VH-VL binders against o60147. Designs and how they scored, part 205

Target 1, 175 residues: o60147
Amino acid sequence: MLEKNKYLYIFRHIQTNQVLLSQGNVLKKTALFQLPYPLQKPVAPNGMRPAKLRKDHWVPLLKVEFPNESMFQSVFMQLLNYRKYRSVQPLTSDLLKLPIPVRRRKIMRQEVPNTIADLADILNKEKFPENSVRLQLSDKSDSEYADWPPSVQIDSEEIKLSRGFREKTTVDEAR

## First folded at step 9 (VH-VL)

Design ya47 (framework fv_tocilizumab)
Fold by OpenDDE, second read of step 10:
Structure ya47 (fold): chain C 175 residues (1-175), chain A 119 residues (1-119), chain B 107 residues (1-107)
Amino acid sequence: as target 1 above (175 residues)
Amino acid sequence: QVQLQESGPGLVRPSQTLSLTCTVSGYSISSGYYWSWVRQPPGRGLEWIGYIYHSGSTTYNPSLKSRVTMLRDTSKNQFSLRLSSVTAADTAVYYCARHDEWLSHFDYWGQGSLVTVSS
Amino acid sequence: DIQMTQSPSSLSASVGDRVTITCRASQSISSYLNWYQQKPGKAPKLLIYDASSLQSGVPSRFSGSGSGTDFTFTISSLQPEDIATYYCQQSWSTPYTFGQGTKVEIK
């Protein structure tokens, strides 16, 4: 039986490549709070927080199984902090030369590799037991974005990539 | 136990606005779930109209969007449906239902309220 | 919009018979498929959600299977109280849509 409280899913938007973190395989509406507020009324393609969660717009980027909920929570919070830190960093001169819409697209394209790198960095620092963290990627090549510590074992199988993907498990959301 | 009950006039004249209220008991609408309206013309199938979240956020069927307004009153644990410019085609049994926000199934239904559009 | 097509539109079977209803989606809906039972003059009742999950309190003779575009609803042993119209419903994307229904009768 799977314990949803120790599973991290990271989703990417199929159009904008934005990234959302999720506890478990079902994306919650509250996950949208991870995205910045729009300056104007934007749809998701503008690289801002969409008005509504459309599950068919998000696909799994990766799945992480932790030994326990505590470890999950630690990594989850750190990932959010990394994202926040990145969001307040000054933009490079090259990006500043670009029109705002183009700039936003460039930044969003980096969210996937940045998130993967963040995860690896966090796991390297946490020094979890060897092979205690199981990582599955939608694209195995994405694992190349970072060096993984011995605590991480990368699954040989990729996550199926489809719109609105949700793993079939025996554990559903508790009501 | 969760219970839903529709209330409103059973007869509406053409071009007028259909108005129904759903009263929920046994569960607070503010606790979660979507709250949906589904209708069924006599002898026909089911059509989803839309849903409202306790925040007030709504999602409507595009086929009815221009005519549909849903509201909620968390203090009364109620949500409502308004359908404007009705015609005979809007004659149906109207159901309110609790709509799971994760898997989007309808797990609890009202008994339904027949609304007839007639002169 | 996603179209849901049920088959057959109606069927008649004997008590104790195995009854099978199929539902096809116009596009992949993963496992976001639900089955409802509606008796005459009553509201629909949820039987199966997420393609194969049995709703609490529903008899075990009811089951569902399938994923993607093709789904199956089964009554392992038809009972007299099972006379009703059954509907599939996709919960993949809005607008949520239902099949046209399958009327089940007893011979």
Scores: ipSAE 0.006, ipTM 0.607, lowest interface PAE 9.6, mean pLDDT 88
Fold by ESMFold2-Fast, scan of step 9:
Structure ya47 (fold): chain C 175 residues (1-175), chain A 119 residues (1-119), chain B 107 residues (1-107)
Amino acid sequence: as target 1 above (175 residues)
Amino acid sequence: QVQLQESGPGLVRPSQTLSLTCTVSGYSISSGYYWSWVRQPPGRGLEWIGYIYHSGSTTYNPSLKSRVTMLRDTSKNQFSLRLSSVTAADTAVYYCARHDEWLSHFDYWGQGSLVTVSS
Amino acid sequence: DIQMTQSPSSLSASVGDRVTITCRASQSISSYLNWYQQKPGKAPKLLIYDASSLQSGVPSRFSGSGSGTDFTFTISSLQPEDIATYYCQQSWSTPYTFGQGTKVEIK
């Protein structure tokens, strides 16, 4: 009997740098509800989301492996709460001076550093066992957006963007 | 199309446990979403009772937390509500509903099941 | 808990009228507000989510606006089939809470 939901998959948009959280290695259409800025223009004034999910426009940012479902749920729920509370923070004076489209692009580009920082903050607050949480990043330099607790081990192998989060296969191994 | 359907006894005696089951069709409850119970006393407004996440994790309304248990049966694609120590104040139409993980809007509802608490 | 207050509690309007209902949260909930329609004897039906997004299949005469603590729901041209009670719901945090409802009747 295996525990379900031990992995958190985090995706990044190739153009906007917006972040989507996922419990599976493939994005579901409902994941777009996470986005404060829709990727497609609305047809009606009230039809702001969800936009069409273009799976080819989302690439792996990082994969987090937890030892059990309970730890996964705790961290996942806290990460969602952090994202909510960021949405109500006052905009800085510098951002308010920018035209709306420029301001939105700046905010979107900060989602990668913010998500990584939030994850690290949650893991620093939790007292998980040493080396119990494994991070695998598509770009290891993204780990520098935060200071990690002893509970975290960072995988030396990066995620290949061409493969996404799919499992290693015989074909992939033969390459 | 996703459909939710409540079932269970329509009459429960005071001090006993109210038990309801929600049967889901058109979507696997273990594949996503939060699965909730919401009640409405006759002529009154809506009160959220709690949810069970597709993994089995639960969150209950603090006002009811000591009396509520939610369980899932993934083989039957069902989730259930148990409310202990009922009184006349628990007489209500009970709805099951689902909501997404991000915006928490209830997009599909059952038809509702009236439960009367009476001796 | 976040308290949701709707205004008015009831209203009567004529077919074709513009109907406006307001909802106030006891604390800022950003855009995490949904609107539901409930017809007599039926389950609630989602009309608007995330304060202003129209649910698929819902007529365009329904709209929502607002953010923070003050929200508005509008029916631009009331139809006979719109006779119902309307509820707002905050989805910022658990426990999720609903407004007391606004009963909309046709004269």
Scores: ipSAE 0.335, ipTM 0.762, lowest interface PAE 3.8, mean pLDDT 86

Design ya48 (framework fv_tocilizumab)
Fold by ESMFold2-Fast, scan of step 9:
Structure ya48 (fold): chain C 175 residues (1-175), chain A 119 residues (1-119), chain B 107 residues (1-107)
Amino acid sequence: as target 1 above (175 residues)
Amino acid sequence: QVQLQESGPGLVRPSQTLSLTCTVSGYSISSGYYWSWVRQPPGRGLEWIGYIYHSGSTTYNPSLKSRVTMLRDTSKNQFSLRLSSVTAADTAVYYCARHSEWLSHFDYWGQGSLVTVSS
Amino acid sequence: DIQMTQSPSSLSASVGDRVTITCRASQSISSYLNWYQQKPGKAPKLLIYDASSLQSGVPSRFSGSGSGTDFTFTISSLQPEDIATYYCQQSWSTPYTFGQGTKVEIK
């Protein structure tokens, strides 16, 4: 019996620091719908077209292993809700004074600290058993963005992704 | 499907507050986009007044900031403009318009409402 | 504030002529420039966004180019229905600013 949805992978963009959530170690094009700001200006005039996904521009930020699918689903949905909540919050007057590209860059740069803080907040609210959740980071210093509950065990091992586990993009096919 | 329509008094006395409402149909103003006011004095060019972000945050043109307030009424799917201490120089056609942060252009406009400031 | 200088302020051309309008920003705005058409008594209509992207439903005779501080808008073959005032607008930073407009008339 396999429970395939026990792992949450969080990826960050190497240039913008934007964050994508994935239910596995493979980023899918549909994950781009999570982004409040597209990486490129949309080609379509309506601005609703999904941005192009370049797998070589995304690296693992962290991986969370849950004891079961129920805990995974709870945390995953809450993270999506936190991200939605952040996207509709009023921007500060200070941010709104900045040029739009500068403002977006500043907001995007905060997605890594914000996502880590949100994850920790969710895990602190849940009453999970001690050491039941395993957290692996690509850079252990990123764990310092939050205080972690007793339910979380932070591993020293880095997230390992095979190049073969990444979906190809149109750009990758052109290379 | 998206339509914007301005409404409000066409005549305002000097020193009073100009008040206009933009009614949006076909899209919820709280779901996305920046909702702006742009004015055009007779025979002159376009001047951006300000916007209200779909979350309620506002940004105003510094030239008008001390006199401008923008509000939203999500239950009626409307956003409004208040411009205080008006003078004859505020006589203009007032447009409401929508733009996205992605593309930063005004893709839908109201038909415009002429507001004359005179005694 | 970013100042937008548009040139010429007015022009008269014949049907079928190529018409070019220029717009200069007082500082670099990358490609964050839009072009609008306004006919008498009507709201402005978006023609070009992001310096060179044609809005859906807009005839292909309209085009835009440029980046940084210097931008051009071209009508490759002027038609009678193109009589209007054209405005450039920068969307790099608030306050959003418009050029003063170019009135296009048929000879």
Scores: ipSAE 0.006, ipTM 0.513, lowest interface PAE 10.9, mean pLDDT 81

Design ya49 (framework fv_tocilizumab)
Fold by ESMFold2-Fast, scan of step 9:
Parts: C-alpha cells; sequence; structure tokens
Structure ya49 (fold): chain C 175 residues (1-175), chain A 119 residues (1-119), chain B 107 residues (1-107)
C-alpha cells in the first residue's frame, strides 16, 4: 500500500507564536526552514541559521482533514507560497520604527492570525465541495480570524493533546 | 565578497546640499539588509545618519531628519545621501555601511569620504 | 534617544595585558549591543555583535559580555595591532547610537 496524506498539521511556538506547517503529526527539523526569523541568533555570513527543534516548545494550532491527497497538496503548497510571499514583503515604516526585539515579536505574533486568514483565503478561492474540509482547532476562538467557506466544517471538539498531535491517551491514563 | 564605496564632492559650500553615493558590489541592495550612512567629524565619534531599507523605506536620525534624504538606484546598485543646508558642523568623514535586518550590526563599511564644508 | 557611555575614555596598557572596556546604556537594550575597532584613517570594523558573538575572522582574544544596561569588551592579551579606538553601539532602536569611544594605547 502507498501512504496518502489527508491531514495538514499546523503548530505554533508557545512563546513566539511562530507557525510551522507539517504533513505529519510530528514536526521534522526541515520544517524550521519555513521560519523567516530563526529561533537561534542568525549566523552573520548568511543571515539565517536553522534552529534546533525543541518539540516541547511547539503545540497544536489546528488540524485540517481533506477528502483526498490532491486537495491536501494544493492547499499545503499554496500556504507555503503565502508564507514565502509574506517573508519577502517590505516591512512597513511603522514596523521599522520599533526596536528590533519589539518589531520581531510583533511580526511573529501575527503569524497565527495570518496563517488562519491565509488558509481561509485559499479555501474560499478553491471552491471545494460543501463540508468536504474538516478543521479542528486547539482554541476555537482562533476561527474568528477569518470567514470560512461552505466547504469547511469546524469540529465542535478542540484538540486536547498537550504536546504535538499525538494520539490521545486513554481516559484512565490522562487522569 | 561585499564591497561598499563612497563617491561625491569632497568640498561643499555653506548652505549648499551635500550629495554622496554609495556603490555596492557583491550583493544586491534590493535583496535585503538596511543600507546606512554614518559620519564622523575629525577627531570625534560616530553618528548614525539614517538608513534605507530594500523597499525604499527610510528612517533618519531625528537630529538631522529635516535635512536628510536617502534614495536608492537599484539599476546601478547604489544608494545616496543628500544633506541640505550644510554648515561647518557637517564637516566629517561619511561612511556608507550595511547592517543586518534582525540585529542591526554594521558588518561592511565603505572606506569613508571626507566632506569639508568651507567658504 | 538611548545614550551610550564608555569607560574609560582612554587607557594605556602593555603588550600581553588584559584590557577591559565598559559600556553603559541609558535604558535596557537586552543583548542588542555591538563593538567596533577603528584604526587611524580607517573605517570601523565589527568585532562583536549581539553582546557576545564574535564576528567571523576576528581573533578569539576579543570577547564581549553583558546584558541589559551594562556591557564589557575584553582583549585577553593585548597585541600591538590592537592599538585603536573601540566603540560600542546599541542596535535596540533608532536612532542607533554609539559610545564616545575608548582609545587604547601602548604604555
Amino acid sequence: as target 1 above (175 residues)
Amino acid sequence: QVQLQESGPGLVRPSQTLSLTCTVSGYSISSGYYWSWVRQPPGRGLEWIGYIYHSGSTTYNPSLKSRVTMLRDTSKNQFSLRLSSVTAADTAVYYCARHYEWLSHFDYWGQGSLVTVSS
Amino acid sequence: DIQMTQSPSSLSASVGDRVTITCRASQSISSYLNWYQQKPGKAPKLLIYDASSLQSGVPSRFSGSGSGTDFTFTISSLQPEDIATYYCQQSWSTPYTFGQGTKVEIK
């Protein structure tokens, strides 16, 4: 059998609110290349350095279930393109006036609202079948960052995993 | 390798506009970084004048803001400084320098161009 | 504006001596402080960035430390080629500001 991807996993950093996209429920170190601001200080020559992946610093933001791999790949690639586009846009004059740590924090904090807005924008443009895409969020209030199309069904249950998108423990083990 | 080189008149009369150009090689000014001007009066310390970001957005030292304009010419890979209404107090060595986007350390400097303001 | 004050304004030391320069910011700048070396007639050269990070190609005898408002720059064993004026610079916010400089001379 061939493995097929139906799920997009989105993680956020517990301190910075930076966002990482993953095709699996476990983050790979290569996901760090999505970050415009590395968690570690940049290396002077190239301006960027891959950060050490601390899996305990990343928590689920949301999970998207697609009916097939084609739809998953389309949305995943478009989200990566939106993130790349945002990373190369000129900073506003208002942001440039801020101290660098304050500016960086403000930009990083916007990754959660921006990612959710971008996801909704992509889903609104793609015209997928009604109720074909299922969203499950860690905090349902995050859904308010965007208007969702008829193709999207928001799960009434929030993600309850403490770290990553690991399988739920039994009720007996969780208590 | 990245190199910065200042050019422009070394003598400016009082009340005129000081104009300097920084030519960058080895890196495109449109690709990133902030591009700054820093000056140093003879025998004194360093004063940051302002920067131009890759978008053309500028930030100037408030002490000089009313007199400073910075522009870029991406086709020539150059950025320039114009300082209006100069006085003897503007006599200095003028450096162009690149600084990193996230930490703002000046990693490459031009050799400096002495501008004397005299009658 | 953030004011940067260096101490001392000048010092004289012998080759091989440990030299320490201090820099104080008028407000907290976290680790956003850089150190430059300037020899007569030359442009400043970056030695240390982000308080303690050594710039590529700079000798290991140069080091920096500190956070918040108080920073130190150290030359562990002064060499003749280290005779220069050293400047600290805060990169926390614009306008970027420099200390007044510390002139290092041989006794």
Scores: ipSAE 0.006, ipTM 0.513, lowest interface PAE 12.1, mean pLDDT 82

Design ya5 (framework fv_tocilizumab)
Fold by ESMFold2-Fast, scan of step 9:
Structure ya5 (fold): chain C 175 residues (1-175), chain A 119 residues (1-119), chain B 107 residues (1-107)
Amino acid sequence: as target 1 above (175 residues)
Amino acid sequence: QVQLQESGPGLVRPSQTLSLTCTVSGYSISEGYYWSWVRQPPGRGLEWIGYIYHSGSTTYNPSLKSRVTMLRDTSKNQFSLRLSSVTAADTAVYYCARHEEWLSHFDYWGQGSLVTVSS
Amino acid sequence: DIQMTQSPSSLSASVGDRVTITCRASQSISSYLNWYQQKPGKAPKLLIYDASSLQSGVPSRFSGSGSGTDFTFTISSLQPEDIATYYCQQSWSTPYTFGQGTKVEIK
């Protein structure tokens, strides 16, 4: 008997509303490569690496449970592709009229509604069995960013994280 | 301290199946990353063959898809490549390599295994 | 499939020279371009990822720039150990594709 990955976690940055995708209930430092704008000052060029990961700055946005690994992987890969293509689309003329700091803040604030809409779009296209996908949201009002297919069951249960998640993980901030 | 190492026969006859294994140490292949095969014919450039995701899902180069199968063996921390119906054009150094899921750059490579297809 | 065209195919330069290699994608790939160094008989080594990000442990004389379809790789002051073939690779979509390579020699 083998356990298989069937959970997708999505996290939100408490200040910027930027979003990180994660497999399972822990964030890895490599997840920061998902972000178009660094959250913290970059390291010197001779030692370039992703910005520091501070787990206390990230809260769960939603958790999705799939009935099997194949469905999980299909949705996860498509969501990755949606994020990738969104990140490189030309900016609208309305956004280009804004000063750079205002523009970036506005773009970052849209990541939550965009990610939720993308997830729903993928699930609508996949034609999964009725009530086969469980969606848990930290804030149920976020479900209103999309129309969900019959395959999705929205649950009110609180999202539980691993015991170690709440601790600071940045070596630069550790003793 | 991640290391990848290819193994398998260095000589394969035309029309047979080429079979290679990549042994990974220092990281569990079921915990993350994409695990790829890339080949290089002698004196030529690099060609991506396909990847297996840490969950077991695969994606293959369309030019090779009908002949390629990739599998993983989590108990041995290995992933393998099978390429059927080989010809002299499949003579190459075969590399296994890892890339992370977001930017897809190959950060660790095996040392390469030369496979010659001849009668 | 996305085609990567790399130029020049080979070059010879002196120690201390500035060396520039270019890579062009057949469609926009944003910043999803990586650069590798391959020495004879060895596996490729990642130098630059995401068009301009220097891989940890790689000397600062290596740099990358560009976005969309046109990319540049630069060695600011060529060293003897830099004799190698250099490859660009797009990571925008599968199948991942590589440039033809640029052989860098020292005279």
Scores: ipSAE 0.062, ipTM 0.673, lowest interface PAE 6.3, mean pLDDT 83

Design ya50 (framework fv_tocilizumab)
Fold by ESMFold2-Fast, scan of step 9:
Structure ya50 (fold): chain C 175 residues (1-175), chain A 119 residues (1-119), chain B 107 residues (1-107)
Amino acid sequence: as target 1 above (175 residues)
Amino acid sequence: QVQLQESGPGLVRPSQTLSLTCTVSGYSISSGYYWSWVRQPPGRGLEWIGYIYHSGSTTYNPSLKSRVTMLRDTSKNQFSLRLSSVTAADTAVYYCARHQEWLSHFDYWGQGSLVTVSS
Amino acid sequence: DIQMTQSPSSLSASVGDRVTITCRASQSISSYLNWYQQKPGKAPKLLIYDASSLQSGVPSRFSGSGSGTDFTFTISSLQPEDIATYYCQQSWSTPYTFGQGTKVEIK
């Protein structure tokens, strides 16, 4: 088609540090199925329903721009597979010694560094052209969770959006 | 250490109201978690009855909803079950149990209280 | 309501055997499945939560796997103290529902 999907939008939860991946700049409720541990109890008795998606609780972590849709699809699918692989691994003995609430918070908080490390690992294994992949982070220090290949260009400008990847309107600030 | 303990009459007559109390120690019921009742008829499986959230909000099993009321008494750190219009089919061991707000597993259970519905 | 079906209803195995129990949901429940052990006259005890997470203090011979509609519970090496009825439970939506139970006995 005329325009192809070349962007990966990565969100983090403001309280739990859990991570969601999205092909679009707006999270869909179905993205919650990426989480092994739910944020809240599902509502809607008598039917399948995912936990409620609170869009105001998810903030941008990073945005990745690929040179084409094929590279985007390859990296996106590999990243989902890495996350799936992590979710089925046995817990370490150190984690098993912690009370369940403490253990779960620790696991959830590891999702940001884990996702960044996984992304870097995938990009290091792929041989993409120099400076062809652009990374824009909300907090540039998060890039320090990994070593990046020559294919990656980290944008000097951090993401300034406070409503996911949507900008606030000026009228929201006027009154 | 969190402990749950059921109490209440072990014999209830048909058409009367079954009333049970769960006393919680080691954790304040108003500070978190969902607090549930689960029953088990002799020789059969487990049936969830309902929960009360630490805020006081309740959700009941639709099969029992018209007959069930759950209340909390935060000053005594207790929550209770009332099941109206009982029949012999309500004869069961009744357990209270708690579960976490984002992880819906029952991590602590009471010992269970047998309630027999008989004339 | 989500219906939970366990298989088998009962089994007999020898000490040291690998024991496998399956649980099937009538609709997708993602990973919202828990496994409980119940000994005669006792309350159920949580063994596995969120399909595959081992509860603290529970021996590592117990494990769970699966997602969506099909789930498996395994005891890698059956011990005498493992004689009990085992129940799966979905926590995807209310009303929470349990499987009918699997009675595990030693030969």
Scores: ipSAE 0.000, ipTM 0.460, lowest interface PAE 16.3, mean pLDDT 81

Design ya51 (framework fv_tocilizumab)
Fold by ESMFold2-Fast, scan of step 9:
Structure ya51 (fold): chain C 175 residues (1-175), chain A 119 residues (1-119), chain B 107 residues (1-107)
Amino acid sequence: as target 1 above (175 residues)
Amino acid sequence: QVQLQESGPGLVRPSQTLSLTCTVSGYSISSGYYWSWVRQPPGRGLEWIGYIYHSGSTTYNPSLKSRVTMLRDTSKNQFSLRLSSVTAADTAVYYCARHGEWLSHFDYWGQGSLVTVSS
Amino acid sequence: DIQMTQSPSSLSASVGDRVTITCRASQSISSYLNWYQQKPGKAPKLLIYDASSLQSGVPSRFSGSGSGTDFTFTISSLQPEDIATYYCQQSWSTPYTFGQGTKVEIK
């Protein structure tokens, strides 16, 4: 209606560099389904997934403003599909040579550059109007992980979250 | 809790447009789920037609994309399916269903509406 | 499109038997596979999602397993009310696709 849901927020974990997508500046507990093990179970096959969402451990990586909600939703869904695709790719021989804990850390650290590259790829395939998409990065150097189309304007501004996102009285949403 | 109900003409002539509406009760279609249409020809399997998000954004099965339109009416808590240029091959039970974005399982279904395409 | 192949297409078993149905995807879909039960004249009912998660209210005799391309659905002790057609469905990518169905009948 008033283009309320035209913002995509992407968060990174301060320790692991794992990435979560959000349809707004509020990170919900259900966002953990985006990680390699979509449902939290007592058995954790590879130990890459956090058991609980701690909002203080996630910081904004980037914020994207689209001209309308339809474009936002299209890009958001494509980005989720890219992440699903990546989750099943075979490990390289170099990664297979590493001890499991070291291998997991390397894989997690690649989520930031991979997500940025995927976003750029999607935007390059879409033919949006020139300068219609605004990209804000917490660290402008992260824009170097990809080549951006003419539709994208890159701004280096502080990404402001809603007050409620960080407050201790804000409880994590249940499944 | 959540109920879905299909409605619309059960008979459509060849070359005309098939039109169905799904009425949702117990839940707002604006609450962030995806709403799909799935059809089943008599005695055959299930075919996904497309989905609509609360924003009006749609994705259609490529096999049907040129003939399909889905729309929402948030004031009536409804979403609809229009399928143009129908033939006998479009005779099927049409279901509306709800699903989420990350798991994409269809957790609630309408009871189904049989649409017969015949002259 | 991702093609889903079920086997067998039909089976007959006795009450109390273990029934196993398999589903194969034409490409890896991780754990993004769901199982539905459809009784004659009724809409499909979700039984299992995310390959192995039991839907709320569904009897524990139903279970699922697998990842990648090969998936299994099991009824540990077949009951008369389980007479139905069972469908697998991939939720990896659009268009979402279903297996051709497995008709389960009692001898």
Scores: ipSAE 0.006, ipTM 0.546, lowest interface PAE 10.4, mean pLDDT 80

Design ya52 (framework fv_tocilizumab)
Fold by ESMFold2-Fast, scan of step 9:
Structure ya52 (fold): chain C 175 residues (1-175), chain A 119 residues (1-119), chain B 107 residues (1-107)
Amino acid sequence: as target 1 above (175 residues)
Amino acid sequence: QVQLQESGPGLVRPSQTLSLTCTVSGYSISSGYYWSWVRQPPGRGLEWIGYIYHSGSTTYNPSLKSRVTMLRDTSKNQFSLRLSSVTAADTAVYYCARHTEWLSHFDYWGQGSLVTVSS
Amino acid sequence: DIQMTQSPSSLSASVGDRVTITCRASQSISSYLNWYQQKPGKAPKLLIYDASSLQSGVPSRFSGSGSGTDFTFTISSLQPEDIATYYCQQSWSTPYTFGQGTKVEIK
């Protein structure tokens, strides 16, 4: 199970730009617990937020390949901790002046640049071997949100998802 | 559906190693979640001991770190606790429990196993 | 380590009463707080997670609120089967820590 545990997939929501981390090419419903507004009910167009997992609304942002499971686990847990830290920061006075739906939308739009910056920060602090971490980006311009260490190889090839990308849903026929 | 069951000796001599096993049914321990041990001395509160992640990675309570080892046996769907150099202060009911990945709430618990440390 | 302090340590109330228990964290834990019910001789049972989310199968009379450092657990109408000790638990960081517990008794 070493192979599966060496890959980090990061997904973004096509409407809100909220980010989900996945420990493989399978995006699980429990990943929604990562969101600052998890389990929120569906709202009108101006405040649309994922209340349940719509896998067709999430696209790959980036994929990271680590040389071993230990490095993967360290980086993955640190990213989750960065997200927790961000959730407790006080809002700026400019954001507090905005209506709640508009404020939340602006906060959500920053998750992509914030996640990329956090990933780079973690990788810069960890002294991994040169060219040991492979980073694939769906959009090459997203690499510009951060300065990357020598341990990172950046490749903007299309991210290939395995058959396990979406958990299989079996519908039991009730009748 | 998911069930956890502790097993192991209920009496351990001072200075020896306390060893407990948790058998999980209804879910594969290698497929997800964190698998923890929590103890409760008689008449006292709950103390988290440590977890083993579904990949095998472990984290232990710093107060017990030097004495604790957790292992998993994926073929038997079990995870175990070893606590070395025990004293009377380690007398407690030991629970195994599962917790979620991001919110870390304990959603399933074993029934608990009383371990008495006595000569 | 994050210290969790519960109040009160014990309380007695009548059937149908509204019961509230408070939990304070020594530092901000956002919403990463869970509430458990423990009856004598039994394992703890999860009631509330993420400060305010009701666990599946748990009666709606149980609720939680709060964020940061101050949290409240409420039983809107106390029932005889609710006699138990209640614990809060922070899940912000390891080591996970529990409050000392609140014993709830019926008068």
Scores: ipSAE 0.006, ipTM 0.588, lowest interface PAE 8.6, mean pLDDT 82

